# VHH binders against p49116: the designs that were tried, part 49

Target 1, 238 residues: p49116
Amino acid sequence: EGPLLSDTHVTFKLTMPSPMPEYLNVHYICESASRLLFLSMHWARSIPAFQALGQDCNTSLVRACWNELFTLGLAQCAQVMSLSTILAAIVNHLQNSIQEDKLSGDRIKQVMEHIWKLQEFCNSMAKLDIDGYEYAYLKAIVLFSPDHPGLTSTSQIEKFQEKAQMELQDYVQKTYSEDTYRLARILVRLPALRLMSSNITEELFFTGLIGNVSIDSIIPYILKMETAEYNGQITGAS

## First folded at step 22 (VHH)

Design qa10
Fold by OpenDDE, look of step 22:
Structure qa10 (fold): chain B 238 residues (1-238), chain A 119 residues (1-119)
Amino acid sequence: as target 1 above (238 residues)
Amino acid sequence: DVQLVESGGGLVQAGGSLRLSCAASGFRFSEYGMYWGRQAPGKGREWVSGISGDDSYTAYADSVEGRFTISRDNAKNTLYLQMNNLKPEDTALYYCATSEYSGRPEDYWGQGTQVTVSS
C-alpha cells in the first residue's frame, strides 16, 4: 500500500466569512466554526483509507473524534481565524449570560476552564511550531483511533493509525533530524484533546447557528455533502 | 440513477471459493469508495470489505481478513470480491454499496447475490 496521506491532504485552507465585523457576533463565530468543521470532515473524507472503511465505520469514527479534529483545526487555523479574538468575544458573550443568571456557578467555571484549555492547547501548538504535515498526520492519528467505545473493525482502524504514526515518525526524522525528541513532544499533546468536552465546544461555537441540533446528528449529512453544498448551507444560514 | 447489480453468488462447499462482481452505473465510479456488505438470515447487515475510489487502500472485517480480497476495475465500473476458504458462517446475501456525496445520508446498494456455504 502507498502512503496513508499525500501532499493533497497537507493542504488545509480555511476561508473565513467576509467581511469581518468590528464586533464578532455569535453568527460570525458560528459560521467560522461551521466552516472549520466542514473542512475538517471533508478532509477526512478525502483520505483513501477512510473511504475504504465503509459508511458506518466512517460515521462512527467522525462522531467519536470530531471535537479533537475541530480543536486541531482551531490550532492550525488560529492565525487565519484570529482565534484569540474569537475566544475573547465568546467570553464577552458569556459575561452577558452570566449577568442574566442563565448559568450556574459550576457551569460557568466549566465553560471558562474549557476556553482556557482551548487557548492553552493552541498556544502550545504554536510554540511547537507544528507544520502542515505534522498537523495532517496528527489528525489522521486522531481520526483512526481504535479505542473509542462502540467501534467496529478496530483491528483495521488500528492498522491505519499505526501507518499514520509511522509516516509522522519518518517525516519528523527526515525534516527535523537535529531535534531528536520532536516526535515525542508532538505526540504528548494529543491527550489534551481528550480532556476537552465536545458538549462545551458545541455550545460555544455552534449553538447560535444550529440551535438544538447536535453535531453528532448532522455528521452523516456533512460527510455526504459536496463542497459546493456546504458552502451554500453556510452562506444560506447567514 | 445509481445502479448496482451483484452477481457471482451460489452454492459452494466449505473450503471452496467464489468470486462476486458488482456492476456499477449512474455515477462517477472511480471517485467513490465502494464496499461489500452481507446479511445473514436473522442478522443485521454487516460490513465485509471496502476499497477506496483510487484503488489505493482496502479494508476488511476481522472475520474475513486473509480469506477475502476486494478489488475494482474503474475502467469497467466493476467491483469484485474474491472469497476463498469459505465457511458456513459466510452464508449470506452479499451486496455492494457506495455513498454518493450528493447531500444525502443514504447509501446505495444493489439487490444482492446469495452465497450459501454448505458444511
Scores: ipSAE 0.826, ipTM 0.917, lowest interface PAE 0.5, mean pLDDT 91
Fold by ESMFold2, fold request of step 23:
Structure qa10 (fold): chain B 238 residues (1-238), chain A 119 residues (1-119)
Amino acid sequence: as target 1 above (238 residues)
Amino acid sequence: DVQLVESGGGLVQAGGSLRLSCAASGFRFSEYGMYWGRQAPGKGREWVSGISGDDSYTAYADSVEGRFTISRDNAKNTLYLQMNNLKPEDTALYYCATSEYSGRPEDYWGQGTQVTVSS
């Protein structure tokens, strides 16, 4: 059957709205995040193993893992996105009184903890110098997770996840032969992704896009989007 | 418009074999994944097997793995399901489907072909 991912699945190029505004605003952040989301969904549906599972399974998998894929994308594209600048602006805004009237003290604490976890995750990935191949396999491991409730094809999903894990292992051993523990260091980062809240991600990055509609409700429509429309959403061109 | 037409169903004894075909038109067949589903009397629809557009990956439900083989002929725009060692539990209306990227949320499906497996 062949490798789970080809070189075309390693390419993950995010382009940002230009120019970056002098003062960050909700529209710029939402447009940037939307481009990353659509790039991630385009990536997932291009995988032959994903195509073989059918739409119901595809929708269930992506609903369960879109936040993890998005978070891996944030880490991979953190420099291009100026993510640290975006998060710092959000933190400064939360420390001001302007949004205190709209959020409970418990919610503010949850949001600040989530931002800190996201920053630490991205920093840890940068320190390990995770490359494009490693990111692609990590995304595949996250995508083909059999552990989510409601999945019906768990044995097939597990087999694809194991294949992604084996291919990651083979890649790391061949490419980083001098670093015996690199695979273990990479895999230890994955549990942190399950702790990221999709609701908080929506609040941080998608408030201007969604209004009252959650990303998991629009997943079936995003996955079926015409390729030309995807390319327009990824680049912001019509 | 996408059109999917199944054929090859019929009555067969347990342990027997059938080969289903699905003729596809109205889209670029080789670019999209295809799958077979089935609906048994009194049950909901069940995904049976799928195959990637480039024919590099296949997947099977646990209930049919090892007995059924999905394949496609992209030159003829045709999807196949070879069903071996058939069991009475395989009795169902079998339909083919595609997740063609048309912007519509629903998969395109055929009207189906009946497979009946006698005890």
Scores: ipSAE 0.666, ipTM 0.872, lowest interface PAE 1.3, mean pLDDT 86
Fold by OpenDDE, look of step 26:
Structure qa10 (fold): chain B 238 residues (1-238), chain A 119 residues (1-119)
Amino acid sequence: as target 1 above (238 residues)
Amino acid sequence: DVQLVESGGGLVQAGGSLRLSCAASGFRFSEYGMYWGRQAPGKGREWVSGISGDDSYTAYADSVEGRFTISRDNAKNTLYLQMNNLKPEDTALYYCATSEYSGRPEDYWGQGTQVTVSS
C-alpha cells in the first residue's frame, strides 16, 4: 500500500476575495471563510484513502471534523488571509451586537473565549513553524478520527489515521532530525482543536452568508461540488 | 450520462465464492472512487467496499473484511468484487456506485446484481 498522502496533498493555497474592502465587512469575512471551507473539503476529497470510504462515511467524517479542519486551515493560511485583522473585525462587529443587547453576558464570554482560543492556537502553530507537510498530516489525522459517534467502519478509519501518524513521524524524523521531540510538540496541539465549538465557529465566520443553514447540512453539497464550480467561485466567474 | 452495469451474481452455497463486475461509462472512471453496496430484503443500503480512483487504496466494511476484495481496471472502466467464504448474511442485491462529482447530492448506482447464499 502506498503512502496516504503525496506531495499534491501538501499544496494548500487559499485565494482571498478581491478586492479587499477598506473595511472588513461581514460579507468579506464569510466569503473568505467559505473559500477556506471549500478548499479544506476538496482537499479531503483528493485523498485516495478518503475516496475509498464511500459517500456516507466521507460525509460523516467531514461533518464530525469540519471545525478542526477549518481551524487548521485558519492557522495555515493565517498570513494570507490576515487572520488577526479578520478576528479584530469580528470582535468589532460583536461589539456592536453587545451594544445592542443582542447577546447575554455568558454568550459574550463564550464567544470572546472562542476567539481567544482561535488566536492562541494559530499563534502556537506559527511559533512551532509548522510546514505544509506537517499541516497535511495533521489534517489527515483529524479527518480519519475513529472516535466520533455514529461512524461506521471505524477499524478502517483507524487504519488510515495510523497511516497518517506514521507518515508524519517519518517525515519529522527525516526533516527535523535534530529536534527529537518535534513530533510530540506538534501532536499535543491537536487537543486544543477539540476545545473549540463548531457552533461558535459557524456563528463567527458563516452566519452572514448562510443564514439559518448549518455547515453540517451543506457539507454533502460541498463534497459533491465540481472543482470547476469551486474555481469559478474563486475567480468570481460563477 | 453515467452508466453502471453490474454482473456476476447468482446462487452459491455457504463457503463458496463469486466475482462481481461493474461496467462503467459516462464519466472519467479513473478520477473517481468506486464503491460496492448491497441491500438485503427489508434492510437499507449498506456500504460494502470502496476503492480509490488511482487504485492505491481500498476499504472494507467490517462484516466483509478479509473475505471480499475490491479491485478495478481503469483501462476497461470496470470495477470488481471478489467475494470469498460467502455467508447467508451476505445475501443481497449488490450495487456498483460512484460519487462522481457533478454538483449533485446523489450518488450514481447501477441496477444491481442478486447474490444469494444458501446455508
Scores: ipSAE 0.827, ipTM 0.920, lowest interface PAE 0.5, mean pLDDT 91

Design qa11
Fold by OpenDDE, fold request of step 23:
Structure qa11 (fold): chain B 238 residues (1-238), chain A 119 residues (1-119)
Amino acid sequence: as target 1 above (238 residues)
Amino acid sequence: DVQLVESGGGLVQAGGSLRLSCAASGFRFSEYGMYWGRQAPGKGREWVSGISGDSSYTAYADSVEGRFTISRDNAKNTLYLQMNNLKPEDTALYYCATSYYSGRPEDYWGQGTQVTVSS
């Protein structure tokens, strides 16, 4: 078998909606997030190993890890997204909604902590200066995680994850030979992804666009979306 | 219209072999993963094996690993399943499937080909 990832999988370019409004409204935030989500899902779909697992398994994997993939995408695309500005806007919108929705103090705290964790994670990744190859492999490791409940073909998934890990190790050793512990520093960041609530992420980034529809429910459709249709979305040409 | 037509099924004795084929049309075959599934009497559909668009990766259910081999010929728009060392529990209607989405919300499956393994 060839490598799990190719150079084509390293490219991860997010195109932001245009024009950028003076005020980052809920629609702009949700559209930006949706584009990132779609990009992440279609990235996964472009991996041959992922293609081989079948639709049911693919759906199950993505349902299990979409929040982690999305978060890695946020980190990777933080600059082009102006993530800090988006997060600040989200906080502002939340403040405006708090009075109307009568959110409990505990809920507010949970949401704010989640935003903090997102920011901290992205900052930590920036400090490590993670490159495109490393991000690709990290996403693959997250994608092919066999430890989620209810998965089928876990043996095969585990093999793919191991391959991703091995390729990452080889890449880091080759590219960053002077930094003996770089791989370890990178991998120890992954547990932070599991501490983040998918429900809160969904609420913060997607509620304004999808309404009462869950990310979980639309994942199968995103995965089935044609590349041309996705490209049309990016260019705004429908 | 997407069409998937399975063939090659039949009656075989335990330990025997069969080779299934699936002729695909209506989409860019080489760009999509292809899969085999099966449905035994009284059971739901079960994923059996999958192959990437470029054939670089394959995957198998644990129950068939080491016995079945999936392959494809993109020039002929055909998917194959070589089944060796067949067992009675392999008896099922075998379906071909694709990850291609033609605008219909349901997954695309062929009519299936019957495989019966006698003890």
Scores: ipSAE 0.860, ipTM 0.936, lowest interface PAE 0.4, mean pLDDT 92
Fold by OpenDDE, fold request of step 23:
Structure qa11 (fold): chain B 238 residues (1-238), chain A 119 residues (1-119)
Amino acid sequence: as target 1 above (238 residues)
Amino acid sequence: DVQLVESGGGLVQAGGSLRLSCAASGFRFSEYGMYWGRQAPGKGREWVSGISGDSSYTAYADSVEGRFTISRDNAKNTLYLQMNNLKPEDTALYYCATSYYSGRPEDYWGQGTQVTVSS
């Protein structure tokens, strides 16, 4: 078998909606998030190892880790997205809901903590100056996680995850030879991804776009449809 | 129109071998992952093996690992499954499938080819 990832998998370019509005409304945020989700799914589809696992397993994997992939995407595309501005806008919108007494105190706390965790994670990744290769491998490690409940073919998934880990290790050793502990510093960031609620992420970034349709329910279609159909499917589902 | 036509099934004794083929048409074959599934009587459809579009990666269910080999010929738009050391529990209708989506909400599967392994 060849490398799990190639140079083509390193490129991860998000195109933001245009024009950028003066005020970041819910629609702009949701559209931006939708594009990132699409890009992440398309990226996964481009991995040969992912293709080999079949539709059911692919769907299960993405359902299990889409939030983590999305979050890594946020971190990677933070500058292009103006993520801080987006998060601030989300907070502002949330403030309106708070003032209208639409949320319980506990829920407000959960949502605010989630936003904080997202920001902190992205900041931490920026501080580490993670490059495109490292992001690609981290996403692969997250994608091929065998420890999610209900997965089939876990041995194959584990194999691919190990491959991703090994390639990341080799890359880091080669590229950052003077930084002996870089790999460890990078990998220890992964647990933070699992502290984040997919439900809250979905509510913050996708509620205005997909309505009552869950990300979980549309993932199979995203993974199957042609690129031109992806955004249409998401927007049309609401 | 997407077409998947399986062949190569039959009756074989335990320990025997079969090679299944799936002729595909109606889409850019080499650009999509392909896989085999099977359905035994009274059971649900089970994933057996998959292969990437460029054949660089393959995957197998634990139950068939080491016994089955998936391959493809993109020039012929054909998917293969070499099945060795067959067991009675391998008895099933074997389906060919693709990740290609033409607009139908259902997964693309062929009509299947019957594999029967006798004790």
Scores: ipSAE 0.861, ipTM 0.937, lowest interface PAE 0.4, mean pLDDT 92
Fold by OpenDDE, look of step 22:
Structure qa11 (fold): chain B 238 residues (1-238), chain A 119 residues (1-119)
Amino acid sequence: as target 1 above (238 residues)
Amino acid sequence: DVQLVESGGGLVQAGGSLRLSCAASGFRFSEYGMYWGRQAPGKGREWVSGISGDSSYTAYADSVEGRFTISRDNAKNTLYLQMNNLKPEDTALYYCATSYYSGRPEDYWGQGTQVTVSS
């Protein structure tokens, strides 16, 4: 078998809605997030190993890890997205909701902690100066995780994950030969992804656009969407 | 319109072999992953094997690993499944399916070909 990922899978270019408003409203935030989500899903679709697993397994994998993929995407695209500004805007919107007594004290705490975790994770990735290849392999490791409940073909998934891990190891060894512990430093960031609530992420980034529709429910549709249709959807919504 | 037509099924004794074929049309065959599924009597559909568009990667269900081989000929728009050391539990209607993305959530698969393995 050939490599799990090719150079084409390293490219991860997010196009932001234009123009950027002076005030980041809920619509702009949700549109930006949706574009990132779609980009992440279509990235997965472009992986030959992913294509080989079949539709049901593909859907199950993406449902299980979309939040992690999305978060890695946030970290990778933090500069292009002006993520710090987006998060600040989200906090401001939340403060308005707080003033209207729409959220309980406990829920406010949970949401604020989640935002903090997101910011910290992205900052940590920036400090590590993770490159495009490393992000691609990390996403692949996250995507081909066999330890999610309800998955079928876990043996195959595990093989693909191992392949991703090996290729990452080889890349890091080759590219960062003077940094003996870089691989370990990168991999220890992955547990932080699983501490983040998909529900809260959905609420913060998507509720304003998709309403009561869950990300889980639209994943099969996204995975069936052609690139042209995807582009039309995101541009038409602007 | 997408069309998938399976062939090659039949009756075979346990330990025997069959080769299934699936003729595909209506889409750019080489750009999409393909896979085989099957449905045994009284059971739901199950994934059997898959192959990427460029044939660089294949995958198999645990129950058929080492016995079945998936392949494709992109020049002929044809998907294959070589089935060796067949077992009675392999008896099922075998479907060819594609990961073709058309903007619709429905999968594309053929009418299937019957494989019966006698003990």
Scores: ipSAE 0.860, ipTM 0.936, lowest interface PAE 0.4, mean pLDDT 91
Fold by ESMFold2, fold request of step 23:
Parts: C-alpha cells; structure tokens; sequence
Structure qa11 (fold): chain B 238 residues (1-238), chain A 119 residues (1-119)
C-alpha cells in the first residue's frame, strides 16, 4: 500500500493571532494554543490510515494522545509561538498566585515541574534539529499508539504505527546517512511525552477559552469541525 | 444534505457472497473516509471495515478480515462491501457511515440493509 504520510502531511504552518499584544495575556495564550490544537487534530484527520479507522476509533485515539500531539506541536512551533516568552508569562502568573494564596504549594510545584519538563523536551528536540518530516512521523507514531487504555482495533493501530516507524527509519537513513544513531536518539525522546499531564496542559494553555470542560470532551467536535468554522472561531469572530 | 442509502442486502446461504452498496450525496465524498458497520439483534454496533477518501488505506475488523473487501468509486459517490464466505454470525443490519463534519460528534449513518445468513 502507499506511504502512510505524503509531503502534504509535512506541511504544518501555525498562524499566530494578530496583533501581538505588548504583554502576553491569557487570551492570546489560549488563542495561540487553540490554533495549535486545531491544526494538530486536523493534521491527524487528513491521514488516510486515520480516515480508514472510523469515528469511534479516531476519537479514542485522539483522546488518548492529544496531549502528546500538542506537546510535539509546541516543540515544532516553539519559535513561531514564542513559547519561551509564553512560559515566562505563565511563571510570572504563578508567582502572583503565591502572593495571592490562590494555589497550594504542592500544585504550584507540580506545575513548575511540568513547565521545566516541557522546556527540556523542546530544547532537546531543537538540539537534535528535528526536521518537518521527522516531526510528522513522530506524530504518527504517537497517534497510532496501540497501548493506550480503552482502545479497540489495536491490531490495525499497531500495523499503522509499525508503518510509521518503518517510514521514519527509511527517511532518516536516506536523509542522514552519516548519522548512524540519529533514529535512536530521536525515538528515545518519545517516553517524555507520556509524562506530560493533560490537566496541567489544560491549565497552562487553555484556561479562559474552555470553561469547565476538558479538551478530551470537545475532541469529537474539533475532529468534525470544518476549517472555515475553525478559522472563524480562532480569529475571534465571536 | 448528507444522505447515505444502503442496498444489496438479503438472505444468503452460509458460505455464500453478497455485495453491498452505499450511495452517498450531500458532501464531497472523495475527501472523507467511509466505513461499514453492523448491528446484530441484541448486540451493540460493530465497526466492520473502513476506507480512506482516496482508497489508499483500508482496515478491517478481525472477524471479517480476509473475507470482506471494502472499496469505493469516487466518480459515482458509491461505497461497496464485498462479503465472501458468509457465516451465520454475519447476520446483521449493515449500515454505511462517513467521517464528514456535521457539527456533532457522531458519524453520519445510513438506514441500513439487512443481511441474513442461513445455516
């Protein structure tokens, strides 16, 4: 059968909200993150292997891995998003929360550890100079993970993940032929994604756009949203 | 608006074959995945097989792999399911579905076509 991903799946162009505020605020951060989330979900939807699995399986896969896909997207788009500046603004708000006694010390410690892990992940990916093809295959490997709780059709999912792994291997060996260990160095970064907390990601990036509803509850709607409706919501048409 | 109409069901002997069709309209058929599901009396719905918009990828439930073949004709906006070596446990209402966006989380569904496999 054909390749799992084509060149069109390598294109991953995040458009940031305009105008850029003088100081980053919750609304700008939430809109920026929402654009990345929608881009990531619609990227997944465009994959032929994903299309073949049906809506229930699609929703289950994305619910299981959305935070990993989002985190890979953050790493890939870190410069476009000015992620270091966003995280600095979040740290400033957390320091204010200590002064205002809004959060427990244990929660603040958990959130700061998560921010540090995210920064380290993004730095490690930048150090490896991960290209757009490699990001696309890493996202596919994460998307088609058969070992998440609650999944059905795991044999089909495993087949697609193995194909993503084979195609990544072929790409790396052809493109980086002098770097024998590049594939291994790339793949060893993936376990860090499983340690990222989806509820902390929601707190960091999605407070203010999503009321009391978790990202996993809106994923079926995001997957079925037309691109034109997405652009209207993201540009603040409401 | 989105419409899915299944046909081709009927009564068939065990070991026999049937070909189901699903006529689709109201959306850009070639851009979306299509799938077949089935529901036997007293059971929940079961995903059977799916196919990508461009037909480059197909997937099958373990219970039908090797016996059923999904295909589509994008020029005719039609989805097919060739069912071979039918077994009594394949008896069900077969429906087609699409991943097309509708502003809701559920797939669009046809009304279904009954397949009955006699022993």
Amino acid sequence: as target 1 above (238 residues)
Amino acid sequence: DVQLVESGGGLVQAGGSLRLSCAASGFRFSEYGMYWGRQAPGKGREWVSGISGDSSYTAYADSVEGRFTISRDNAKNTLYLQMNNLKPEDTALYYCATSYYSGRPEDYWGQGTQVTVSS
Scores: ipSAE 0.515, ipTM 0.813, lowest interface PAE 2.0, mean pLDDT 85
Fold by ESMFold2, fold request of step 23:
Structure qa11 (fold): chain B 238 residues (1-238), chain A 119 residues (1-119)
Amino acid sequence: as target 1 above (238 residues)
Amino acid sequence: DVQLVESGGGLVQAGGSLRLSCAASGFRFSEYGMYWGRQAPGKGREWVSGISGDSSYTAYADSVEGRFTISRDNAKNTLYLQMNNLKPEDTALYYCATSYYSGRPEDYWGQGTQVTVSS
């Protein structure tokens, strides 16, 4: 058995719709988020360990962790996406909606708390200067989580998560050999990902999806999408 | 059309061995993960073992680890399961499956090959 991730799994290049509009709109935000989602799913299914677990397990893992993978992707690509500008535009829209009495105060509070958590997470990752290898291993750790109820093959999932953890540890020790606490600082950020609500992420980033279906329901279709169509969704190319 | 054809099943005494084969066609075999499942009488389908497209990773259910070995020959488009030290509880219809990216949400399954382990 070789390394869990190769250098090809470190490459994570998000291509944004161009140019960014002078005034952000739902279409631009949803297209940008969709590209990130498809990039994240393409990344996951390319991992040999993931391929060995079978479709039922693959779907269950991704359903359980897609929001965590997406949030790691947002943090990794925050500058390319101009994420702070996107979130500011969303906040302004929410404030206008309360003035027009279109949303309950409880819902707006819930959404604002989520935006604050997301901003704090992204800022903390930027302050730690997390590199591409570290992001790739963090994504693998959240992908191969054996803790989710209803999973089959739990022992194999745990084996793969432990391998991701060991490879992250080895990478950090070799690359940041004089920073004794770097691994610990990185790992303490992971619990914040589980505080992110997939329902609110869908509302923030995936507004306007046809049929208004949840990401959870389309994951089996995304994972099995033909490679050529997949690459078109990631880059916006036809 | 994706086709998966299992073979190599049969009757075997406890402690014996069998080698199952799965001939695959209709897709680029080496690019996709493959796995074996089984269905015992009166039970649902159980994942048994899987292998990545490039063979770099294998995985096994706890009930078969150490006794079964999955492998593939990408030049022959064939998946294998070497089953050693067979037990009566291994009696089942064994299916191969692929996670081929066809746009369908479900995996492709073969019709299966029967393995019966006598006491």
Scores: ipSAE 0.621, ipTM 0.856, lowest interface PAE 1.4, mean pLDDT 86

Design qa11
Fold by ESMFold2, fold request of step 23:
Structure qa11 (fold): chain B 238 residues (1-238), chain A 119 residues (1-119)
Amino acid sequence: as target 1 above (238 residues)
Amino acid sequence: DVQLVESGGGLVQAGGSLRLSCAASGFRFSEYGMYWGRQAPGKGREWVSGISGDSSYTAYADSVEGRFTISRDNAKNTLYLQMNNLKPEDTALYYCATSYYSGRPEDYWGQGTQVTVSS
């Protein structure tokens, strides 16, 4: 009983660093991406079903899906972030890396293909006019994915994912009653998220983090943060 | 200082019932998920059950679902585990835990309370 998500989980407001520089740079891109990451983790931790699964399970789930959550966040916030402009700036810096012979041609091809896939995904979500409720349920579906190896509470995770799927179905059928195939069109976009490489996402958006710390390694600490500390990280006020 | 103190364990006949309590202090209890774990002799730790901060969601390991009920009283900062239809396989040291992180090594575990189920 009770809905998996409430209206507080639909609100997803990203605030960009201020002021915006004349030319986008690594620090601005990394700060913007960090705010989105912390907003996404704060969102996940606030879900009561997530809280009920225990800390080891929570860490395992988020480690398995953080890139998918981040990618959904990029799509949802693409206009606020001016994501196309950010990706263009990244392409320009990659061209500089070619000139300095710092990356192999095969790596550059992989990264450029990833950027294209990311742009295609965001464009497809925009063409479908995915709303905030739909994004919230899609995020819940990827968060409660029972298919990842090493999970210990698979039955409970599957039950929560099924509840998210049913609530999305009910929402779409009520809100978009004249669009019989909307749910199917939305759901066929989800497999594209698994084509996104977490390593390339880190290279594109998180190269300015201190040291060689991967997002995977910091997830347990992000999930343990107190609410006041989250709010500071999301706004950049800390 | 964060403290978790379990109580309510004991010896019980198979098919019987026990109610465990965990008194919590030193953090904002209602803001964090709480859970029960257990460790049987010669076995590793096993997650048993969890509950959200506002009690709106609960989750159970397959081995205890339908027999155990987790609950909390946020006014008293107390976590509970009602264990019904106990089996010898439920014999273990039961401990409570929190998702709260104080910056010290590992998450907090209580010292535990022993539950022994005889045939």
Scores: ipSAE 0.357, ipTM 0.755, lowest interface PAE 3.7, mean pLDDT 85

